# Designs tried in a protein design chat: miniprotein binders against a2bj90. Part 71

Target 1, 235 residues: a2bj90
Amino acid sequence: MSRSARRKTSALNTVLRVVEVFASIQGEGPFTGTYSVFVRLAGCNLRCPFCDTRYAWSLEAGKPLGVEELVEEIARYEPSLVVITGGEPLLQRHPLNSLVEGLESLGLRVQLETNGILPAPARDEQLWRVYHVVSPKDVPVRVPGAKLHPSWVDYARATGRAWFKFLVANEQHVREVAEYVAKLGIPRSRVYIMPLTPEKLDMKELLELHSRIASLAVKWRLNFSPRLHLLVQLP
Key: E = the ipSAE of ESMFold2; O = the ipSAE of OpenDDE; V2 = 0.75 times the mean of E and O plus 0.25 times the DockQ between their complexes.

## First folded at step 9 (miniprotein)

Design GA14
Fold by ESMFold2-Fast, scan of step 9:
Structure GA14 (fold): chain B 235 residues (1-235), chain A 84 residues (1-84)
Amino acid sequence: as target 1 above (235 residues)
Amino acid sequence: SPEDVIREIDETLAKVWELVAKALEAERRGNLEEAERYQREALELMRKAAELARRIGHEELEREIREYIKLIERLIEIIREQRE
């Protein structure tokens, strides 16, 4: 069987539980400002008290979509970046690798967003080849069960394709993040701090919070991630 | 103490996700029997975590853990659907 025929056969047998697919601007992390298609997968292995996407927590929140159908839908947007997020996308690891294979075959750039509890990609996974933004929930406020898998640090070191993004509300949180990444040997160049935004901030408060956290990033020599989509009122 | 039990729950949850990781790796390699075995071990440990939360009266944590039980049960169902 040819490569193309094998890929088509595999795609027909591979299904992902998908909550939503939409075009927007990546508002966070190293690719902030990029025209992106967001693919939100269902299911999560954490119950973060500050979670903005609680509707994606259950696998039942997702509709079954075949990988081939999903790749075609994503391609119609002609995105500069495909952001695979969730829930926790690695809970659907096998079909996720098939999705990544299909997207890469079209020359599309892929970014995965993950809580990092499940292991980093092995070299034989298609996921090895794409970008990863890991959001550990060990610090500054530990979510029960949220231990970062140590393989993510090794993956970041080996590939240069992982960054670590932390929600912070104040300088004490930044200090705890700095201690955490130093202990694990994560280079500061791979670390982003991002404002922890309560639901009820007005636009002035949101800008002031962004300014304060950005100033702390400069002071602590870390990268800053905005939540740009909140500032410009996009999904 | 309740604080000691909360630590035990956190450690138990971490072990559950290690078993789920092994199950997902087995599934990726096509070893569905091994994947189901690891998920069933994860389910048993998750039930232990729920019981620990119940014993200390931590209603919110018990509710969260019961949602994780449903997640693992669904993952087992998916593996069973894939088995010949």
Scores: ipSAE 0.815, ipTM 0.920, lowest interface PAE 0.7, mean pLDDT 89

Design GA15 (at its last read DockQ between E and O 0.74; V2 from the best seeds 0.84)
Fold by ESMFold2, fold request of step 20:
Structure GA15 (fold): chain B 235 residues (1-235), chain A 84 residues (1-84)
Amino acid sequence: as target 1 above (235 residues)
Amino acid sequence: SPEDVIREIDETLEKVWELVAKALEAERRGNLEEAERYQREALELMRKAAELARRIGHEELEREIREYIELIERLIEIIREQRE
């Protein structure tokens, strides 16, 4: 192969389609409250009716950014956590592994958010070493095409670096989640239930919903996740 | 029955994402020809899902599947650009 062909391959393998990069507080899951930089990658393999980031669905919504340039941009925020989200970040798996390598070489802690349809990291991937919050979309309300890849449960058990998060609106949803995780062998210590927030709730309604879902988490012996960024009005 | 067709579409989508997963793994390992073959197989199944949705007149699902077709087509282009 010519040198030009190798250069094209290398450049493409180091490029990510990025929708946005911004600083905020991680408002959900086990790292709630952490000063974070969010990196939203373009492209998604689901069309969830309750998605609040529909602008990231198309791969063309992302601007092509070189991984090295992106690492430098992220580092300037001095984050305590880098949250890689999207769409579905694992659709850009190869260059995503390069990003993770760059971030970890600077000592930055990384968390990935995924719908879990694509498999968990292999042991030889840089993604193996980061934290994952997996949000299956086949329960309580099934999204067509959603099926949690079974490797996520094995990965969570082997590494302790994955948690499972479910949007719920009521006790029937919580019951369905509890049955699902029991069937799959996901220990309740790895499970978070989180309020499914309608658009345009006022603060009182938002707090009341949080209270109801938190009470259900206690009743069902599951972890509770807030949507803290909504409560404190951050992106 | 529309319910049976929707279930078939759902199962087809699951298989599509399994093929995409194989393509992404092949791509990660540098096996670009294999990656493209998996993505083209996924694309063919996705087009079957689109036809099923059209048959039952499910406009929203058909539109969503067309968006998935565009996604897979772009993933194939990315692989081909790496091969060129």
Scores: ipSAE 0.887, ipTM 0.952, lowest interface PAE 0.5, mean pLDDT 91
Fold by ESMFold2-Fast, scan of step 9:
Structure GA15 (fold): chain B 235 residues (1-235), chain A 84 residues (1-84)
Amino acid sequence: as target 1 above (235 residues)
Amino acid sequence: SPEDVIREIDETLEKVWELVAKALEAERRGNLEEAERYQREALELMRKAAELARRIGHEELEREIREYIELIERLIEIIREQRE
């Protein structure tokens, strides 16, 4: 193969459908409070009734962007953390691995957010070396098709680079999460519960919900994730 | 019953995403022919899920499944463009 033909083929395999790139503070999970660049990839294999990013569901919502261009865009922000989210980023698995390789070459810390339906990274993937926040949609309220791939539990044990984050509205939800993670053998130290926020809460109601879910995290000996960006009115 | 059909749809969706996972792994390994075959199998199962949702009159679920059909069709198109 000529260099030109190889370059064209490689570029095709290293194009991501990107909805948006923006700087903010990571408001959720183990890296809450970190200055981050968010990269939202298009396409999703779930239709969660509580989804606040429905605009990313279609692959057509994303603009095609080369991995090299995206790495340069991200690097300009000089982030402490790159958050790759979506939709479901693993639907664009091959070019996503290329993106992670480029970001890793610059020494940037990467966190992937995933619904965990598609398998965890294999050791030969660039994705093996980055952090993953897995948001199972099997519990507390099942989304059709949302079975957590068992390889995520093995990956978490092997690497210490995966956490499991669950949206909860009340104590019954927390109980169901506790039963679920016990059944799967997920250590409580890797579990976060996060407030399931209805679309129309005022700031007082939002703070009260955070307080209630945080209290349940203490009671059930689980980690608590705020939605800090909502509290401080950032994207 | 409608509840039994919803369970069958749920199980079918799980199988579809297993096939999509296999397709993505084949694509990662550079086997585009195998990737397309798995995506086409996934598409057939997804179409069966849409028919099941239609049979029970579950309009919301049927619309969601049709969006999944569009997703898989786009993934097939991407693979075919790389093969041509």
Scores: ipSAE 0.852, ipTM 0.937, lowest interface PAE 0.6, mean pLDDT 90
Fold by OpenDDE base, fold request of step 20:
Structure GA15 (fold): chain B 235 residues (1-235), chain A 84 residues (1-84)
Amino acid sequence: as target 1 above (235 residues)
Amino acid sequence: SPEDVIREIDETLEKVWELVAKALEAERRGNLEEAERYQREALELMRKAAELARRIGHEELEREIREYIELIERLIEIIREQRE
């Protein structure tokens, strides 16, 4: 391989397809309330019927951005957390490791959001060092092709840096989640249930749904995740 | 039955994502030829899944699988661009 080919390959390995970069409050999971920069990556390996970010499903929905440029853009926001989300961020795993390396070099905390289909980070990946919120799509509503990769359970045990977030609409869903996590040996302290919100809820309906699911979380001894950004009308 | 075919599609999709995972790991290791091989194998399985969905007349599922085909095709292109 010529020096030119190696430079081109190196440059391409540091490009991400990015849908959007924005600052907001993390509305979900263990980091709820944190001032965060969101990096929404393009491409998803699921077509969840309840997805609120369908515009990110295609890789073509993202613009190619260099990792270095993206790190600089993120750093300008002075975030308390960088949230890597998307469709499925781990579809861009190689350049994503480079992004994480860049962000960590600046002392920035990183949280990944993933559907858990692709394997957890290996120990030699930069992704091993960050926080992960895994949102399985096999329970309670199974999306075709969705299966939680077992390595996420092992990663959670080994590192303490993974949590599992499940979308639930009713008590039956909460029961199914409780049974599922018990079967997999996931500690309840790492499990969040979150309201499954239809697209057209008014604020009153949204609050009522949150109240119902939060009460179920207490009953079933699970953590509750709000959709805080929806409640406070932020992105 | 259509239900059996849907199950077969689902199992096929699981295998596809396993192959995609292997491809992404190969890419991370700089084994671009191996990465492309895994993605091509994934693509062929995904094409079979699309044909199964078509045969049972599940238009929505066929559409979704076609979008996954496009995803994998784009992943192959990205690998090729890195090899040139």
Scores: ipSAE 0.864, ipTM 0.944, lowest interface PAE 0.5, mean pLDDT 94
ESMFold2, look of step 10: ipSAE 0.878; ipTM 0.948
ESMFold2 (binder alone), look of step 10: mean pLDDT 87; pTM 0.852
OpenDDE base, look of step 10: ipSAE 0.847; ipTM 0.937
ESMFold2, look of step 11: ipSAE 0.876; ipTM 0.949
ESMFold2 (binder alone), look of step 11: mean pLDDT 87; pTM 0.852
OpenDDE base, look of step 11: ipSAE 0.838; ipTM 0.934
ESMFold2, fold request of step 20: ipSAE 0.877, 0.879; ipTM 0.948, 0.949
ESMFold2 (binder alone), fold request of step 20: mean pLDDT 87, 87, 87; pTM 0.852, 0.857, 0.856
OpenDDE base, fold request of step 20: ipSAE 0.791, 0.828; ipTM 0.920, 0.932
ESMFold2, look of step 21: ipSAE 0.881; ipTM 0.950
ESMFold2 (binder alone), look of step 21: mean pLDDT 86; pTM 0.848
OpenDDE base, look of step 21: ipSAE 0.786; ipTM 0.916
ESMFold2, look of step 23: ipSAE 0.869; ipTM 0.944
ESMFold2 (binder alone), look of step 23: mean pLDDT 87; pTM 0.851
OpenDDE base, look of step 23: ipSAE 0.841; ipTM 0.935
ESMFold2, last read: ipSAE 0.879, 0.878, 0.882; ipTM 0.949, 0.949, 0.951
ESMFold2 (binder alone), last read: mean pLDDT 87, 87, 87; pTM 0.856, 0.853, 0.854
OpenDDE base, last read: ipSAE 0.850, 0.830, 0.852; ipTM 0.939, 0.932, 0.939

Design GA16
Fold by ESMFold2-Fast, scan of step 9:
Structure GA16 (fold): chain B 235 residues (1-235), chain A 84 residues (1-84)
Amino acid sequence: as target 1 above (235 residues)
Amino acid sequence: SPEDVIEEIDETLAKVWELVAKALEAERRGNLEEAERYQREALELMRKAAELARRIGHEELEREIREYIELIERLIEIIREQRE
């Protein structure tokens, strides 16, 4: 077998389509402020109007990387946290479980960011053991087809390893989020609201938006997620 | 009405991703034949969603659905290559 045919055959079971790997600070969610390596996987099953990473929507945006090669690349950064994001990482579920297994074998902490349309991990998946930040897109800024899989609520209750993060622009959005999480039985302690940032805010406007959404989080007894990387001008 | 058709499209898209979820689970269990079958069912249903969007003249939504069709077609190709 030629190298190309061998690559095509053997790589298919252990290959992820990766858009980028870079070190930064986790700017969002429960691990805000953590030195992290970000692994952006290609492919997405949603077309969110406020998506900042449209370049990752296609599977072809990613280059094929072997799981073992990717684990070695991540390990060289010596991160406190590995953030696997995308697109929608769960579209590459089988090789993703292999990546998680490799990272956990090195003692690395892993966080997955997902839109929650595809099911939560089963107990026999490596993904069962890592942290998940779920960003439902059925409220308040509804995206067609974006229905949260109910297994995420069960997973959050069973493991304590899932949080739900919502983009909000105003108090009406927060009200809709509060009604949504109450209906699904998601504890407020597992809920983050985060500023929906329009195109081209200056630093003063960005800080004012963060202040308003943070105040709403206090009022509604929800957790607040900044977009810290935007405030400190990191990727 | 156009609003009724948009709701039908939303429901159809949700069903497509349920089929894709079943395909990914079949792939995880090593059943590539079942995985391909679910992905082909998802593809057919996604094409129905595209036709509904076209019928109401919603060009942006039709474009988005065509991109989802390309995604599912690529996932089918990946499964077929693994079955060689």
Scores: ipSAE 0.831, ipTM 0.927, lowest interface PAE 0.7, mean pLDDT 89

Design GA17 (at its last look DockQ between E and O 0.76; V2 from the best seeds 0.80)
Fold by OpenDDE base, look of step 10:
Structure GA17 (fold): chain B 235 residues (1-235), chain A 84 residues (1-84)
Amino acid sequence: as target 1 above (235 residues)
Amino acid sequence: SPEDVMREIDETLAKVWELVAKALEAERRGNLEEAERYQREALELMRKAAELARRIGHEELEREIREYIELIERLIEIIREQRE
């Protein structure tokens, strides 16, 4: 490869398509309550009917942003956590590794949100070092093309830096999750169930749903994830 | 049956994402030619999935798969831009 080709590959490997960057509280999973900067990446390999971020599905929904510029933008918020989310962040895997390297160089903690279809990080990737919340889309509600890549179970076992978050609406869903994680050998301590929230719930309905799902979490001995941002009316 | 076709679509989509994963890994290794080859194979399978969805009259799924085609086409463009 010529020096020019290496520079072009380097430049493209340092650009992310970003939908939005904002500060909020992490409302979900093991880091619930953490002051976080959210980086929503564009492009998704799923069309979940329950997706609340449909505007991020196209790569064209994001603007090209340099990794260095993005690191500087994130750092200005002085976050306790950087949450990489979007459509599916791992579609931009190469520049995402560069982003993680930049953020870690500043001592920032990083958490990735992923649907788990694409393979877990390899040991030589910067992504290997970060926290992951994997949200499988094959259980309990099956989305076409969704299959949890087996490497996520291995990654979770090897590193202790992965959790699995499942959207559930009722006890049947919770049962299916319990059976699924048992079959895969995922420890229950790494499993979160979260309310599947329709777009039009009022606060009373939202609280009732949280209460029901939390009670099911206790009954089934699973962790509970709130949708805290919805409860406190944050982004 | 339409159910059999839906299963075939689901299996085809799963294979597409395996190919996309292989492409991303090839790209990480600096083998852009191999990356492009995997993405092109993924694209052809995705086109077949769209045709299957069309045949069973699942318009919404066909639309979604067409959006996936666009996604893979953009991923190919990104790889091509890196090769030039």
Scores: ipSAE 0.774, ipTM 0.914, lowest interface PAE 0.6, mean pLDDT 93
Fold by ESMFold2, look of step 10:
Structure GA17 (fold): chain B 235 residues (1-235), chain A 84 residues (1-84)
Amino acid sequence: as target 1 above (235 residues)
Amino acid sequence: SPEDVMREIDETLAKVWELVAKALEAERRGNLEEAERYQREALELMRKAAELARRIGHEELEREIREYIELIERLIEIIREQRE
């Protein structure tokens, strides 16, 4: 193919199915508190009973957006962090790598949220250089079909750019997480426990749950993640 | 027993996602024929999982698996659009 034909073919490979793009504060994990633009991709390979973004499960929930236009839209927010989330973003791996390339070309910092079933980035992927928060769904609650791909632990060790985040409700859950990460060789410094919030908590209950889980994080020498956006009532 | 069938479904789902992962890697490498083959194998296994869920009368899980079938079918269409 000529260079012109190859460019036209590449344009067909630069579309993402996107549910929403919005500015907010990253409320969870190691980048908590950062002014961020969220890009929620459509499609998910799990049906978690505790999912709070069920509207992103179907690929049909997403609108097709060109990667170049999406990069320009994101840049206009002047974010300190771009958070790619979903559903499961790695289902759209090829165009996602194109998005990351565009964002990196502008010097924008990128973080991916994933359930870790699909493998960690290969060294030759644009995704190799972004930050990842991995939320395994086989502990402490088990979701059918969920199995953390072993490459995530290797990736975290090799790059220092992955953290593991677990929803917990009580000390039994924390013990299960601690056993799981020890068995897999995940350093405690890379592990976050976060409150498992039922749908109908009022603010007092939410704060009390945060306090209990934070105390457990200290007791078990794990990092604590809030759900800050819930506490400050941001999307 | 229903518990044995549930375990088989869980294992089948995990294997499906392994095949999808291979398809996505093949697609990234430009091996679109290989990518489609992996996705079609994943689709066949997912259909098996749906039948197992129907066999034990687990309506919610069967519905979820049918949604995964739709997902894989769309992933195949995306690959075919790139090939054509």
Scores: ipSAE 0.865, ipTM 0.943, lowest interface PAE 0.6, mean pLDDT 91
Fold by ESMFold2-Fast, scan of step 9:
Structure GA17 (fold): chain B 235 residues (1-235), chain A 84 residues (1-84)
Amino acid sequence: as target 1 above (235 residues)
Amino acid sequence: SPEDVMREIDETLAKVWELVAKALEAERRGNLEEAERYQREALELMRKAAELARRIGHEELEREIREYIELIERLIEIIREQRE
């Protein structure tokens, strides 16, 4: 295709800054256990104390890749799910919509992981049609600047394609999450609590933490997300 | 008080990300001039947040905010490259 013709294709001629692409099992959230390809985009608008992917914070951590090239790379894995994560992938919103268009054209199912500070998709975005797992960082321990955009609650109610996932260490954290989601009108059926895992837990400690948080999920009538990849030692 | 300044920083950071959101929407609609304008407004407000963190001696937060300044500066560069 000529440069002029490529520019006329509208969506697939943009560039994303990509940290890594790899196959694994989705270990978290509503699609736990699904064979997935993870696409980690560079750049983040938060500095979370428990961030495991600090290497992705800078846009310069990412290699510039054309959307068409990235779609082809992802497709070679033949995934059941494409997980787009980062940093904060919505910082690269325009080329991200182009990536989603390309992936959907191949019949691939897409899930976005986001901190929810930037707005939920508008109806005219390709992102409107895919799944979203929103990880608010304003509760239970507030990260400065981490305010959930209210459009995420409206998007979840309108589409049924968003869930809210919270890192919790103890029952007081779960109480704060329960109060937060009630105040915002987020249905409990769309809420996951997940163990906040400190560095260097052994397997026994990791299982005990999972058990404790799962028991709290039952008590508080919330969904539970494991960190399955940690338990089975996958990336 | 330091607690009042921390609340002001948190509110300022939230306003910065609202401006970045407007910039990203303008970019999505092909209005790169408007996108750059919003990013430059976000940059000015982020510099205010850095100054507030410096005033209360919160070195870790000031460092983090300076990294956000670098992020916004890079987003501006990307918009400018697209306009050329």
Scores: ipSAE 0.842, ipTM 0.933, lowest interface PAE 0.6, mean pLDDT 90
ESMFold2 (binder alone), look of step 10: mean pLDDT 87; pTM 0.862

Design GA18
Fold by ESMFold2-Fast, scan of step 9:
Structure GA18 (fold): chain B 235 residues (1-235), chain A 84 residues (1-84)
Amino acid sequence: as target 1 above (235 residues)
Amino acid sequence: SPEDVIREIDETLAKVWELVAKALEAERRGNLEEAERYQREALELMRKAAELARRIGHEEMEREIREYIELIERLIEIIREQRE
């Protein structure tokens, strides 16, 4: 029984609070269309008015899972991409680095989605080596407390592994995004604009919104992110 | 004025998350005592933000900030469990 007790103690030191694990298609950002496993971590440091995943806001929404168990569960899906999202995943930074190490050891590609309030990875973190989609909530409509950490711009320049994704509803929002990224020195090639989708849209409205924002991306010479999962009715 | 207080709340929330960032970095380095200290400092500052929201009668913002207080309290508990 000493072996079991020792393993249980070790597992407690590398535990993540996980809301859900599921297979789908990445619908957003630079890897749109990729067969992915989504790992939604619990806890968030923002209360965005347009949040689609309010059920993940509390740490109590997450079930404690050991990193080893979670790696095995993810591996069974044989994904082309592992998307770690939340809430805000960087709130569980230490065990998250252990998860990334485990996934990397299996040759799996990892993408982290973050609001960018907490600092970008340091070179000695496993997180330094994975892809990051940063969704600043500074602009176009500021969410209280949502200041982008300046280290994300340096990380993007140093590694080429970060992109910045902004929710936009109209051309004024795109103008504000363009001014924001120019001021911070973020190259337009690393910037995505994505439709801000109101609560319930029918399919025609959703497609029309996508068309309008995509046209603005062309006009402003920015990348466009769809919300593909909404268009094809996947989670 | 209410607008000045809202700006103060926003600045206070930003400072809270800077302290939480320091706590998470301390935790990553194995310094759980320092991590707990930063989280407790973050908690006190977050309580100040909640009081500011209450004084201007902004019920929605006060509720949101109280949820952040619960988050930080849980992070402290997790650190304390690791120190046991």
Scores: ipSAE 0.832, ipTM 0.929, lowest interface PAE 0.7, mean pLDDT 90

Design GA19
Fold by ESMFold2-Fast, scan of step 9:
Structure GA19 (fold): chain B 235 residues (1-235), chain A 84 residues (1-84)
Amino acid sequence: as target 1 above (235 residues)
Amino acid sequence: SPEDVIREIDETLAKVWELVAKALEAERRGNLEEAERYQREALELMRKAAELARRIGHEEFEREIREYIELIERLIEIIREQRE
C-alpha cells in the first residue's frame, strides 16, 4: 500500500473529541513566543487543584471531529507550531497518531503537552517524531494517581524531544523538583520551572511572581518558563 | 486509617491508568477486543476506588473518581463503536 493510501486509511473513521482550536502565541516551555495553533482535546485522567482548563476534563466537552477535517482547519492558520493539549491528549492515542501523521505530511511542527502518566511514544508511533512537554504531577504537590511513566526519561535521552515542566510557588517547591529530577536522572537542561498562578492575580502580582520564579531558576540552574499569554492577555 | 485508605486509592488509580495504557496500546495495534477487556478491568478497579472513597466519607474524592468512571465508560463506548 502506498504512503498516501496508508495515510488516508489511518484517518478513515478516526475521530478526536476536540474542545477548541484557536491561534495564539505559545506562552510556555521551550517554544515560548512561537505563533501557534492550539488544539485542545477533551478528557483528563487527573483532577489537578490548579487546573486552568477544567472545562476540558470530560470527554463530553469535546465535539467529534474527523482527523482530515481537523488537519484542514489547522492548516488554514499557517502556524509555525501546532500545540496539541487538553485534558490529557494521550487518552485519544490512536486518532492522535493519525492527526500527527497528517500534520507532519504538511510540514507542520507539532508539540504535545502531556501529564506523562501514560507511556512515552514507541518508535513505531508517529508521536515518536514530534516534540513533547511533559508536566509531571508527582511533585511538588502530588495529585492522586499521578505517577510519571519511566519511559518518558528514556524517550528524552534517546530523542532529545522531551522536556519536563513543573509548576512552582516558592523555593521549597524548586528544591523538591531539583531532588525529583536528580533521582530520576533527568538532565537539568531538560527541566523548566513555571509560576503556579492562583485564580486571582492582578498584573503587578503576576509580574512579581514571574520575577521571583525566574530568579529561582537562575539560582538553581534550571530553565524558566513564563506564562507569557497571561502577561500579554492572550488566550 | 483514612490515610491508609487514601494511599490505597492512590495506588489503585495508578493501576487503573496502567490498564488504560495497555488498552490504548492494544487499540493502536488493532486489537479492539483486547482493548475493551483492559478498559473493563480498569473500570472495575475504578469502581473499587470509588467504594473506598465512599467508605471514608470523602465526598469530593468520590465525585472525582465517579468522573473517572464516566471517562472509562466513554472510552469503552468508543472502542465498541469501532468494532461495529
Scores: ipSAE 0.820, ipTM 0.924, lowest interface PAE 0.6, mean pLDDT 90

Design GA2
Fold by ESMFold2-Fast, scan of step 9:
Formats: sequence, C-alpha cells, structure tokens
Structure GA2 (fold): chain B 235 residues (1-235), chain A 80 residues (1-80)
Amino acid sequence: as target 1 above (235 residues)
Amino acid sequence: SPEDVIREIDETLAKVWELVAKALEAERRGNLEEAERYQREALELMRKAAELARRIGHEELEREIREYIELIERLIEIIR
C-alpha cells in the first residue's frame, strides 16, 4: 500500500463532519419519549422544501471530529439512545460505521435517521446491527432526486430494525402512503405517519394537526408519530 | 417541454445518487481509486443536470444542483 492510500483510509475511518451534539428527548418515531443524544452530521443529498435543518445541508457546516473524541462526548451524556441524524448521515458511511462500532462497544443503543436514497446496511457493516428510521421523500410529495433504495425493504424484513416514517398533511397523503407501502410490500406495523408541520404554527394549530393525523393513523391502521419536541418546546 | 425536462433532471439526480452509493461501497471495501472514479462519473452527470435546469430557466433547481456538485466535489477531496 502507498503512503497516500494508507493515509486516506485512516482519515476516512476516523473523522466525521459534525454540525451539533446535544441532549434532548426523541420526539418522533418508534422511540418517542426516550432520553437521547442527537448527533447531527453535515451534508445532505436532498433539498426538501419543508426542511427544518437547512443549516446542515452543506458538508462545510460540520466541524471535523475524530470518532474516538465523538464517542467520548456522547458517552458523557449517559444517553438511553444515540440518534444519528443530519443532513444525510449515510453520505459519511465509512467513518459512520466506525462511530457505531465505538458506541456499541459501550453498550449504547443507536438509531439512524435517513432519507433512504442510499442503500440499507450490508450484513458486514456495523450499521446492520442498529435501528433505522427511514423517511422516504418520494411520497406523498416527491422531492427531486428522492427514490427509496429497494434494499431498505429487504433490510426491514430480514432484521426487524427499520421503520418507515412519512410526512402527511391530509387523508389524500395517507392514501398515497398506504398505496406506496402496499406496492413495496412494507408491513403496516413498520409504517409511521407524522404531521407535516408548516412554518410558524401556534400551539393550538399544532395540537389540532396532531389530532387530525393521529385520527387518520387509527382509520388507516398505521402507526402515528408525533413531533413531541415541538409540543414540549425542546430542540 | 419544461415539465419533461424536470422529469429528466429528476431521473438524472436518481442516477447520480446510485453512482455515489457505488462510490461509498467501493470506499468501504478500501477501493479508493474505484470510489473516486464513481464520484467523478456522478459529478459529470450532476453537471449535466445543472445545465438542463439552466436551459429551462429554473433558477431554484439550478442552485440546488450546484450545491450537490459542491457536495460531490468535497466527497472526492476527502478520498484523495
């Protein structure tokens, strides 16, 4: 191996571009209510018009942090769950696997939030062993370039460690989600619908939207995800 | 029509991310030269998408695609 190739392999294994690390409560998905540390990675391969974290879109938004340093920082919070989010964290796939390895070595539970455009983990990845919440952006409102990689459905069936979370505003959106998951063979038990929250809703409007989407979840026999952190004013 | 060009751009963007996925897999396997080749192919295809957006005068989409170009250029620098 050349000096340059060896150096690059080492760098790829040890450094992540990190926007922020903070403690909060997981407000969404199957682990709603869990005391968590959020690790927001930089860089995203989508430009969703409803994105709340546009500051993370650029890879330059992230500070380079060594995997060992990041593991130590996360461990200081003593979290029940580590939520790795972004941007799109799978863009930093190789060092992300090293981070997951470090976190699992400490017995920490890890959840990845991903748009699902990049493939699901292979069996030889550390990422194979952790939980994944996949947020497809090809339904109900398609974002240009968004297409769920089919390997996510296979991964969900093989491991039981993936769920699919969809932003919905009305019953027509829920119908489109139901058709989509049926066509792909995604079990309803793995599907969450979550309120698509427009900018600047007041608390009454936010509660009314949550109530309406929750009622649709019951009607359509799907799981409901709140946006709990918005309701309780946490980051 | 502009709508047909937008569909072509959407399809092109999907192909770019498929190439980026192949690059990331090559990188994971330690095949850094192959990873760079896939990223450069992705970059060329992304530049084509930017040109399509420019031709139809879709300034917002062109800006977004230029940001994706910068992302891929940075990914290439990281593996170099």
Scores: ipSAE 0.807, ipTM 0.921, lowest interface PAE 0.7, mean pLDDT 90

